# VHH binders against PRELI domain-containing protein 2 (PRELID2), part 6

Target 1, 189 residues: PRELI domain-containing protein 2 (PRELID2), of Homo sapiens (Human) (q8n945)
Amino acid sequence: MGVSVDVHQVYKYPFEQVVASFLRKYPNPMDKNVISVKIMEEKRDESTGVIYRKRIAICQNVVPEILRKSLSTLVILCWKKVSILKVPNIQLEEESWLNPRERNMAIRSHCLTWTQYASMKEESVFRESMENPNWTEFIQRGRISITGVGFLNCVLETFASTFLRQGAQKGIRIMEMLLKEQCGAPLAE

## First folded at step 17 (VHH)

Design Z5 (from W3 with R98K K111R)
Fold by ESMFold2, fold request of step 18:
Structure Z5 (fold): chain B 189 residues (1-189), chain A 128 residues (1-128)
Amino acid sequence: as target 1 above (189 residues)
Amino acid sequence: EVQLVESGGGLVQPGGSLRLSCAASGFTFSSWNMYWVRQAPGKGLEWVSEISYSGSSTKYPDSVKGRFTISRDNAKNTLYLQMNSLRPEDTAVYYCAKETPEYWFALYEGREPTWDERGQGTLVTVSS
């Protein structure tokens, strides 16, 4: 029953610059509501140079405000019937693999909050562009699967598709802004 | 929903040529890197070509380099594989596939990618 959204973006900046900018923000660029981040595990494979990291992030929960501000009567009624959406904070687990030698990075995250009722996952990859070694390709897949809230599952899944797309677009916009600020105008070739 | 439909397979003699096509729909074809992968009888999936989103860059493993040419026509939402100098070892079901993040996680986890966004395949048989 889940919904998923796939995104592809080319950043006209070298891999190292894109990754540096990404690491200064968090992998979910939908908003600035990250409260805290704790590194749970970090390993470096000396043979390949790959750096693995696992983190837990606590973020402010903006889902109830988004649902409450919706003009759709159906979405508003759904919000009023699902009290678990009113928790103050959400918890995310993130894993990442950074390969500086091959110039790629993979990041996946999932929500630890609401797991009885929903699965929320995000997978992102940055890699050197095949078309220009001074550019970076970004691909992302967001997935939301909602179960265990009865007849409201369909309504919440419809909203989830919009939420995933808007979050991805906001994240790309934030990355473009950070890259311009830190690295100047995009490269062209 | 992503849809990929391969065609152009068949029986061919060693040294012969075939041109495979893949019709794509349900996504913005021109935004995504694309692949051809193949599955020989009783074997897993093997990557045999990759092409960038605009078509300006291609990559091949040594097993097919110089014999296979991947191309795309973004106006027609179509991916192609020109296979020349075919060998019995090239006998396989050939699939076109869209890049997904899962490929990269499989790489880091030391497992085979699922190639979960691929077509139904087209059979190429090269007899000796």
Scores: ipSAE 0.692, ipTM 0.858, lowest interface PAE 0.9, mean pLDDT 82
Fold by ESMFold2, fold request of step 18:
Structure Z5 (fold): chain B 189 residues (1-189), chain A 128 residues (1-128)
Amino acid sequence: as target 1 above (189 residues)
Amino acid sequence: EVQLVESGGGLVQPGGSLRLSCAASGFTFSSWNMYWVRQAPGKGLEWVSEISYSGSSTKYPDSVKGRFTISRDNAKNTLYLQMNSLRPEDTAVYYCAKETPEYWFALYEGREPTWDERGQGTLVTVSS
């Protein structure tokens, strides 16, 4: 059940540059919505060069303000009737794998908050493009399933789908801006 | 919603040829790398070919290299698999699949991908 949004983008920059720019954008303790970040596990595999990291982040909950600013009557009514969405903080678990030799990176996260009411998961991958080794392909899947609020589940899932699509597009625009700023014009085909 | 519909399967003699088609809808077909995977009787899913989003790059496992050709027509949202010199071991249900992040996490975790963005499949039987 739930909603899923998939995106694909080609950045016309080498993998190393895209990853470097992503890591500058990536949520960290200096992000204004991030309260704290704790690295729970870190492994470096010397035989493959793969770097694995697991962390827990505590973030400010911006969901109530996002829902309140909606122009949709149904979304506003859902916000007013679902008080559990008004918790002050959310917890995220994140895992990442960076493989410099094979030139790919995978990041996935899921929300530890609201688990009796919702499942929220995001998966992202950067890889050397099949079409050009100087380009990077990005794929991302966001998935939200809401189970604990009765008939309002459909309304909240519809809003979540729109939110995921718009958020993915904004994220891509930010990445293109960072790449242009830090690495110059995109590579020609 | 992603929809993939395979067709073109059937019974063919060893050494014969078949062309499979996959009609895609519900996503921007031209933006995604695509796969063919197959499931032989009593076995798991096996990757058979991959094609890049524009169609300019293709990959094959050694088991089908030189016999199978993947192609796509982005104007018609259609994926193809030309299968030549068919062998009895090619007997399987063939599925068209879209790339998803799950494939990569399965790789990193040392497990089999689920291939959950695939169609209903089309049966290819190679037998005398």
Scores: ipSAE 0.694, ipTM 0.867, lowest interface PAE 0.9, mean pLDDT 83
Fold by OpenDDE, fold request of step 18:
Structure Z5 (fold): chain B 189 residues (1-189), chain A 128 residues (1-128)
Amino acid sequence: as target 1 above (189 residues)
Amino acid sequence: EVQLVESGGGLVQPGGSLRLSCAASGFTFSSWNMYWVRQAPGKGLEWVSEISYSGSSTKYPDSVKGRFTISRDNAKNTLYLQMNSLRPEDTAVYYCAKETPEYWFALYEGREPTWDERGQGTLVTVSS
């Protein structure tokens, strides 16, 4: 079973500012769940100017808490038997490709934890807006695939969808706050 | 689930005109940039046009610039492609597509974009 959620956001800030804010996004007080972020690899293609970066983030596993709030007791009891829910922290790998010349950035993230029961992937893109060169468009696709839970698939689909959407929205809010703090009011048309 | 349904294709003589439509559902149409892409016989997918989410901005490759016009009616969840001065080389299946990260990743990875959220297409044949 797979769930996919797409999100589109327009930041009324130049691409460079948006990217800078993104790169400083974690860790920050707005999201205490992110424990650490480490750059594992960084490369620059001299011909294209594209910057590749690989990072590993350690985050608190908030899934149990979310499930507790959103699901029935029965479902929670069933999930308690799942070892993945007992893991206190999860690891997220992020790969990004930044093209400053073309003013776009692609980001791919996947969870290194939970691989036995679920896969979580996010693909995001920042790009200069077609509508305003001083604006930046953000698109994100989050995907969760759950395996081995059979009869709980329907319930988990809803949960997964909500989880992805909430995560995306939280990320957007953080970005907006950072941008406002760092760059001031958004640019008008 | 994203659904895109193209219509308006057909047989037309060189120099003729066609207007394609794409009915969109399953997502907030007005929030997304949209594309027309085409696949000629024996060829890969080719980008034909792009329109911003509000419809205020458009982009075309040189191959169709000045002849094709992309537009949208967000109230009707419909994308349009006005094709004028059609040429035999315009013969293709035309697809409307929603913007997704896949296109961008394809560029970075050096692979041909698939436009993974596209319709079934409508055939346009330009022939004497």
Scores: ipSAE 0.868, ipTM 0.952, lowest interface PAE 0.5, mean pLDDT 91
Fold by OpenDDE, fold request of step 18:
Structure Z5 (fold): chain B 189 residues (1-189), chain A 128 residues (1-128)
Amino acid sequence: as target 1 above (189 residues)
Amino acid sequence: EVQLVESGGGLVQPGGSLRLSCAASGFTFSSWNMYWVRQAPGKGLEWVSEISYSGSSTKYPDSVKGRFTISRDNAKNTLYLQMNSLRPEDTAVYYCAKETPEYWFALYEGREPTWDERGQGTLVTVSS
C-alpha cells in the first residue's frame, strides 16, 4: 500500500533568506521532537557552485501517540504487537543539493527506521518564483508505503495521507515563523 | 489521482497554427505550475513551455519563443498551448505535465527528466 501527497507553498521571501532559515530549522523550540541533527557529509563543486550536504536527524517516535488518538482500540491492540511502535526514536537521513547561482535547492529525506514495516520518503524543492523574484516557491512530495497490514490498508491509507499532510503543514508553519522572526514581514506583491 | 488529458493535435501544413488543450483533474490545478513538453520521433523529451500557477508568468525555450504561447484557465482546470508558424521540426507528441520534484532531482543527478506527472499526449504533425 502506497500513499503520496504533494504540497505547493509560496514564501514571500528571497531565496537566500528561505534557504538560510531552512538550514537553521533544527533544532528549535517549535519542534521538540527533533532531538539532534548531525552533518555527515558536505561537499562543494567548485565548477558549478553546488553544495551537497548529508545529515542524520534523530527524532522522537510520535507515531504511537498519533495512532492512539486517531485509530480504534482494536487497531491499536493489533499494532501493539508490532515492534515499530516500541521504538522510542527514529532516524532520518537527509540529502540536499543547493545551487546558489541558479537559486534552487533540492532536498531528499527518508526514514532509516521501520524499514521492515513502512517506508517514508520526502522530496522537496525550493526555487525562485516565476511570479516574483523576491519570492520562493516550495514543492514537496511525501510518500509512505506500508507492508503486511492486510485488511487495515484502507484505514492506514487515510492515516498515512493525514500524517503526510500534517507533517508538511507543520514544516511550512515552522518556516513561516522562522522567516518572520529572522527577516520580518513578508514582501508584498 | 492526477489526470491530464491532452487534445487538439493533428496534421497541419508548415506555417499553420494549432491550439492544444489539456484537461486537468485529481489535484488543485490553480496551485501548481504547469508545463508543455514534447517528444519528436527518435528523440527524448524536450521542454516546450512553462506557466506559473496563476498564469501571470511564462517561459519558453528559444526553439519556440515568439511562436508558441502557453496559457491557462484555472476556473476550467485547463491548460492551453497556442502554436503558430509551425515548422516540420515541431512534429512531436505533445504532453502537458504538472510540476513535481522529479525534474529537479534529475538535473542534480545528471538524468534525463521524465516529467512523471504527464498525460497520454497528443500528436502534432507538421508536413507539406
Scores: ipSAE 0.866, ipTM 0.951, lowest interface PAE 0.5, mean pLDDT 91
Fold by ESMFold2, look of step 17:
Structure Z5 (fold): chain B 189 residues (1-189), chain A 128 residues (1-128)
Amino acid sequence: as target 1 above (189 residues)
Amino acid sequence: EVQLVESGGGLVQPGGSLRLSCAASGFTFSSWNMYWVRQAPGKGLEWVSEISYSGSSTKYPDSVKGRFTISRDNAKNTLYLQMNSLRPEDTAVYYCAKETPEYWFALYEGREPTWDERGQGTLVTVSS
């Protein structure tokens, strides 16, 4: 069921620097597509130092614009037929665990909008690399499942797969730029 | 998409050796950390080895350290497990597995990982 896209990247920078750059990039209230962010829960485990956070973000709905730019006639026809896709905003729930002592961070999010028609989830992990303690490995899984459009489900899921992959690649490029700006050239092997 | 096919299992006597292989396809094998996990009859999945994406770093639990050796050949998209000095408690179905984010969420949630990206397994029986 659905479409899954997995990526792996090695950032040749220490965990603390990578996490600091990530937290400045995603998601924050300064982005023009992010309307608001509310922290719903925050906990620190005294024994481990792990920081848990749950928050809700409201973002501008860019899905209609992305679908309009499709070259696929079937995707365009699906967009025109389903008015629920035209809502102005979408709502995301995010959970994160940051472990400074073990030097890893796990973040997962899912879309609260359109749940009767689609499931959209993202899971990301940063961790100290097995190969070099001054490097950080990033792994991410994006999942999209569409159930509410019948015979067009596989067409829309294929488009979503391309979107997820291209978005992940762009995110990696942005992270490399931020790390170089903040910290200089990557650490040597 | 991800395909993992284990082979090399069989029946051996205690103290014997086996070499397991795992053929990988459907993903960029050389980019991912890989695992061997095993499931003894009636038990859950147990991690038994981990190897980094280039093969330069390996990790083992105390139960198999010194007896098992994980390796990989990125040119052939193949993962290996050399098992020496086998014991009856090593009897299990052995699976190769690709790392996923789910492993880390399981750690934070205090539960066992599901190892969803694994093959069908190869049976190893250690019996006299």
Scores: ipSAE 0.712, ipTM 0.870, lowest interface PAE 0.9, mean pLDDT 83

Design Z5 (from W3 with R98K K111R)
Fold by OpenDDE, look of step 17:
Structure Z5 (fold): chain B 189 residues (1-189), chain A 128 residues (1-128)
Amino acid sequence: as target 1 above (189 residues)
Amino acid sequence: EVQLVESGGGLVQPGGSLRLSCAASGFTFSSWNMYWVRQAPGKGLEWVSEISYSGSSTKYPDSVKGRFTISRDNAKNTLYLQMNSLRPEDTAVYYCAKETPEYWFALYEGREPTWDERGQGTLVTVSS
């Protein structure tokens, strides 16, 4: 069963500033959960100008210990191997496509660590706003798919939904703070 | 769950007019850009119109520009498409669609967008 959360945010900053802030987003003191980020691949299409980047991020496992223990027990009973839920860190792979000419950027991320029990994927887009060329719209879809059906399905779905929503909101707050620090007050209408 | 229900389709003569409606539920309608897309018989999905979340900005392809008008009532969670000067080539199933990242990834991947959050559609037939 899968949970999906969609978010739409408008940054009242030009696309270039928003992208610059995004690219500098991690690591930063505002989010200590991101331990390290490594660029694995970067290439530019000379015809389109599109910049592709692949990164691996190591993040602290933020799943509550109580839930991890509970899930581990259940997983042991149902799926035999539970060691993945107890890992201190998780790995995320991120791919991004930046088109400076068209002033949009697409980002896809997924968790590499919990693939046996759950899949977590996020797709995000930054684009020039239709309402103001000096604004940037952000849309994101987060999806968590949990394998297995049981009495805890409802609890897991609720947790997943909350996790996605909180993560998205945290990301937006960080971006807003960075933009304010780097670029000053947002542009008026 | 996102629900989009189109209505207002039907048979119309060339030069005629129709007004389509889309009732939205399951998400904060006023926070999202919305689209009309259509699929003619034997053809792929075609973008027909786009409107910003506030309704203040709209976009059209050249094929319908000047003839179609997209609008929205955020208080009623309803999207509209006024179609004037209809032509036989406008015959299609018309879908209301919510903006999703899928559209943009399709562009980068060189594939046709699916508009994965759309309704069941309403048939518009323009014929003499």
Scores: ipSAE 0.848, ipTM 0.945, lowest interface PAE 0.5, mean pLDDT 90

Design Z7 (from W3 with L107M)
Fold by OpenDDE, fold request of step 18:
Structure Z7 (fold): chain B 189 residues (1-189), chain A 128 residues (1-128)
Amino acid sequence: as target 1 above (189 residues)
Amino acid sequence: EVQLVESGGGLVQPGGSLRLSCAASGFTFSSWNMYWVRQAPGKGLEWVSEISYSGSSTKYPDSVKGRFTISRDNAKNTLYLQMNSLRPEDTAVYYCARETPEYWFAMYEGKEPTWDERGQGTLVTVSS
């Protein structure tokens, strides 16, 4: 069973500033769960100017803690039986395509951990806003598919939805703070 | 779940006009850019128009520019497409679609966008 959460955000900052902040997003004190980020690959297409980047992020596994706070004892007990979910850290792979000429960026992330039980994917896009060329729109689709848990699927779907939404909101908050810190007050119309 | 329901299609003579509507539900309509796309018989999906989340900005391809007008009523969760000076080549199933990352990734991957959040469509036939 799969859960999908879509988010739309408008940053009242130019595309270049938003992208710069995004690229500096991790690691930072605002999210201590991100342990490390490593660039694995970077390529530039000379004809299009598109920059491709692949990164691996190592993050603390916070799922057990979240589950403890939000789910029933029964669900927690079932979760504890899944040894692979007890890993201290998870790995995320991120691929991004940045088109500075067209002022858009696409980012795809997926979890390399827990693949036998769940898949987590996020697709995000930064683009120049149609409303204002000095604004940047952000859209994100997060998906979690859970397999092999049978009767717990429904409960976990709710959790997954909340998890995705909270993650997205946290990311947005971090971006807003970074932008304010780096660029000052947002631009008005 | 995103739901989009198109209506207003039908048979019209060349030079005629038609107004399509799209009823949206399952998401915050006013927060999303919206699109009209169409699929002519035997052809792929073609982008027809785009409107910003507030409705203040619109974009059209040259094929329909000056003839089609996209608009929205966020209070009614409804998207519109006013089609004037219709031509036989405008014959297609018309879909309203919400913006998703898929469209952008398709461009980077050299694929045709599917507009994965779209309605069932409404048929517009322009014929004498």
Scores: ipSAE 0.862, ipTM 0.950, lowest interface PAE 0.5, mean pLDDT 91
Fold by ESMFold2, look of step 17:
Structure Z7 (fold): chain B 189 residues (1-189), chain A 128 residues (1-128)
Amino acid sequence: as target 1 above (189 residues)
Amino acid sequence: EVQLVESGGGLVQPGGSLRLSCAASGFTFSSWNMYWVRQAPGKGLEWVSEISYSGSSTKYPDSVKGRFTISRDNAKNTLYLQMNSLRPEDTAVYYCARETPEYWFAMYEGKEPTWDERGQGTLVTVSS
């Protein structure tokens, strides 16, 4: 039995602007807390324009900083557990599909650290809104299951669920701040 | 915990009408795009309608366009499917489903979506 936290947000900005802002806040090699990012696989489909990437990120444990900057709630939980266990680094595997022509992007990640004790996965999608082509819908699902702690597994998962929700809300606020700063007020139509 | 409960299915003659309802709880219904999908005997899941989170945009496949109407009442957390001019090939279990990331990953991976957030379904039988 795991815990799932689901989020839906509408950004009143076009898909291209939302993705550009998302990628700007995305962990990158120039950030002090990112130790390394390695692209393991990259495919470009010339017929559709879809860009697939698979990468591995190794990051320092900076859970308070990650909470302020990240939309990924599974990353936040991985860093928190590593801090509790005093492990300095976390490994994340990420896959992404970007379709510029159809105006959607799908991203999924999972933590490679401590897999025998916990499963931590995150899935996110950005897509052109059904209601307005100048708006972008964002959906995200975080899933956590914890084993090997007996009855406390459910209690720990409930705490993790609360932190996932708070992290997602903070990530949305950061995205809205970046969009307003760089693109102006949200579009009404 | 997401809960979706379909109702309103039954036996109807060809050309008849039925109105399906789906009661939603455990999530902010008004924030999510919703779907009706169906499974005919011995077949896979088939998408039959889609409605945006506010209800302002709807989509249908050609097989039901003009005969089915999806709607929602966000104050009552309820999704509806009005089914008119029913045909024997419309016989299926009908499910209410919420949009999830799974759909998009299935599409990119060339797989059939599983619609992993749906109710238990309501049976619609169209026969003379």
Scores: ipSAE 0.724, ipTM 0.878, lowest interface PAE 0.8, mean pLDDT 81
Fold by OpenDDE, fold request of step 18:
Structure Z7 (fold): chain B 189 residues (1-189), chain A 128 residues (1-128)
Amino acid sequence: as target 1 above (189 residues)
Amino acid sequence: EVQLVESGGGLVQPGGSLRLSCAASGFTFSSWNMYWVRQAPGKGLEWVSEISYSGSSTKYPDSVKGRFTISRDNAKNTLYLQMNSLRPEDTAVYYCARETPEYWFAMYEGKEPTWDERGQGTLVTVSS
């Protein structure tokens, strides 16, 4: 079973400010679930100016809490036997490619935890807006694939879809708050 | 599910004109940048035109600039491509496509983009 969610957002801030806010996004008080972020690799291509970065993030596993709130008792009891719900923390790997010259950035992240039960992947892009050079467009595709759940597929699809959407919206809200705090009011049309 | 359905293709003589349409459904059309791409016989996909989500901004490659015009009607969930002064080298299957991260990653990875959210295409043949 696979679910995909696409999001498009416009930040009315220059590309450089948006990227700077993104790179300083975690950790912060707005998202207490992010425990740590470690840079594993960073490279710069001198010919193109592209900056590659690989990071590992440790996050609290909030899935059990979300499931308790959204699913029936029977479903919860069934899943309590699954080890995925007993893991206190999850690990996320993030790769990013930043091109300052062309004013775009691509970010790919995936969950290193739960690989036996589920796969979660996100692909995001920041780019200068065609509509305004002082704006930045953000597009994101989130995917969740869940295996071995049989008759619960329909329920889990709804859950996965909601989870991806909420995650995307939370990320956008955090970015908006950071940008406002760091750069002030957004630029008008 | 994203659905894109192209129409308006056909046979036209050199110097002629043709207008393609793309009907979009399954997503908020007005929130996304849209593209036209084409594939000539024996060649790969070529970017033909780009339009912003509101329709206020457009981009073209040199190969079609001044001859092709991309536009959209967000109220009708429809994308258009007006093609004027058509040439034999414009012969191709034309696809409308929605923006996805795939294009950008393809560039960073040195791969050819696939435009993974595109329609079935419509054939345009320019011949005397």
Scores: ipSAE 0.860, ipTM 0.950, lowest interface PAE 0.5, mean pLDDT 91
Fold by OpenDDE, last read:
Structure Z7 (fold): chain B 189 residues (1-189), chain A 128 residues (1-128)
Amino acid sequence: as target 1 above (189 residues)
Amino acid sequence: EVQLVESGGGLVQPGGSLRLSCAASGFTFSSWNMYWVRQAPGKGLEWVSEISYSGSSTKYPDSVKGRFTISRDNAKNTLYLQMNSLRPEDTAVYYCARETPEYWFAMYEGKEPTWDERGQGTLVTVSS
């Protein structure tokens, strides 16, 4: 079973400000679920100016809490047997490619913790907007694939979709708040 | 599920004109940048045109600039490509595509973009 969610957002801030805010996004008081972030690798291509970065983030596993709110007691009891619900923290790997010359950035992230039961991947892009050079467009595709859950596929599909959507929206809200705090009011059209 | 259905292709003489349409469904059309891409026989996919989500901004490669015009009607969930002064080299299957991260990652990875959210295409043949 696989679910995909796509999101498009426009930040009315220059690319450089948006990227700066993104790089400072975690950890912050607005999202206490991020415990730690470690840079594993960073390199710059001198010919293109592209900056590659690999990071590992440790986050609190919020899936059990979300499930408790969204699913019936019976479903929750069945899931208690699933080891993924017993893990207190999850690890996320993030790779990013930043091209300051072309004013775009691509970010790929995936969960390292649940690989035996589920695969979660997100691909995001920041780019200068065609509508306004002082605006930045954000697109994101989130994917969740769940294996081995059989009869719960329908329920899990809905859950996965909601999870991805809510996660994306939360991320956008955090970015908006950070940008407002750090850069002030958005630029007018 | 994203659905894109191209139409309007056909046979046209050199110097002729053709208008392609793309009917979009399964997503909020007005929120996404859209593209036309084409694939000539024996060649890879080529970017033909880009239009912003509102339709206020467009971009073209030099190969079609001044001849092709991309437009959209967000109320009708439809994308258009007006092709004028057609040349034999314009012969290809034309695809309507929605923006996805795949294009950007392909650039960073040195891969050819696939435009993974595209329709089945419509054939345009320019021949005397």
Scores: ipSAE 0.867, ipTM 0.951, lowest interface PAE 0.5, mean pLDDT 91
Fold by OpenDDE, last read:
Structure Z7 (fold): chain B 189 residues (1-189), chain A 128 residues (1-128)
Amino acid sequence: as target 1 above (189 residues)
Amino acid sequence: EVQLVESGGGLVQPGGSLRLSCAASGFTFSSWNMYWVRQAPGKGLEWVSEISYSGSSTKYPDSVKGRFTISRDNAKNTLYLQMNSLRPEDTAVYYCARETPEYWFAMYEGKEPTWDERGQGTLVTVSS
C-alpha cells in the first residue's frame, strides 16, 4: 500500500538565494526535529559543473507523537506493540545534484529506518521559474509505502498522507522564513 | 489521483492542422507546469512543448518551434496543443503530462524520462 503527495511552491527569490538558504536550512531553531546533518560525500563534475552531495540526517522520531494526536486508540496500541518503532531517532539519507549553470537542483531523500515495515522517500526539484527568471519553483513528491499492517492499512494511509503533506508544508514555511531573514522581502512580479 | 485524458488525434495530410486537448483532474491544475510529449513508432518519448502554470510562458524544441502552440485554460482544467504545418515525422502518440521530479532525476542519471504523470495518449498520423 502506497501514498503519494505532490507539492508545488514558487519562491520569489533568485535560484542562487533559494539554494543557499536550502543548504543552510539545517540545523536551525525553527525545526528542532533535525538533530544533526553530516556530509558523507561531495563531488563536482568539472565538465558540467554539477555538484553532487550525499548527507545523512539524524532526526527525532516524531511518529509516536503524531499518531497520538491524530489516530485512534486502537491504532496507537497496535503501534506500541511494535518495538522497532520506538526508536528515539531516525536516519535519513539525502542525495542532491546541483547544476548552477542550468539553475536547477534535484534532491532525493529516503528513510534508512524501519525499512522492513515502510519505505519513505521524497524527490524534490528547485528550478528557475519560466514565469520569472528571478523566481524559483519547487516541486516535491513524497511517497510512503507501508507493508504488513493488514486491516490498519487504510488508517495508516491517511496518516501517511497527512504526514507527508504536513512535512512538505513545514519545509516550505521554514524556507520562506529563512529567505525573508537572509534576503529580505520577496521580489515583486 | 492524477488523471489526464488526451483527445483530438487523427489522420491528417502533410501540411494540415490538428488541435489536441487534454482534460486534467485529480490535482490543482493551475498550480502545475504542463507538457506535451510524443512517441513515434520505434522511438522513445520526445518532449514537444512546455507551458508554465499560469500559461504566460511557453517553450518548444526546434523540431516543432513555429508550428506548434501550447496553451491552457485553467478555468476548464484543459491543456491544448495546436499543431500546424504537420509533417510525416510528427506521426506519434501524443501525451499530456504534468511536471514531476522524475524528469529532472532522469536527466541527472542519464536515463530517458518517462513523464510518469501522463495520460493514455492520442494518436496523430500524418500521411498522404
Scores: ipSAE 0.862, ipTM 0.950, lowest interface PAE 0.5, mean pLDDT 91

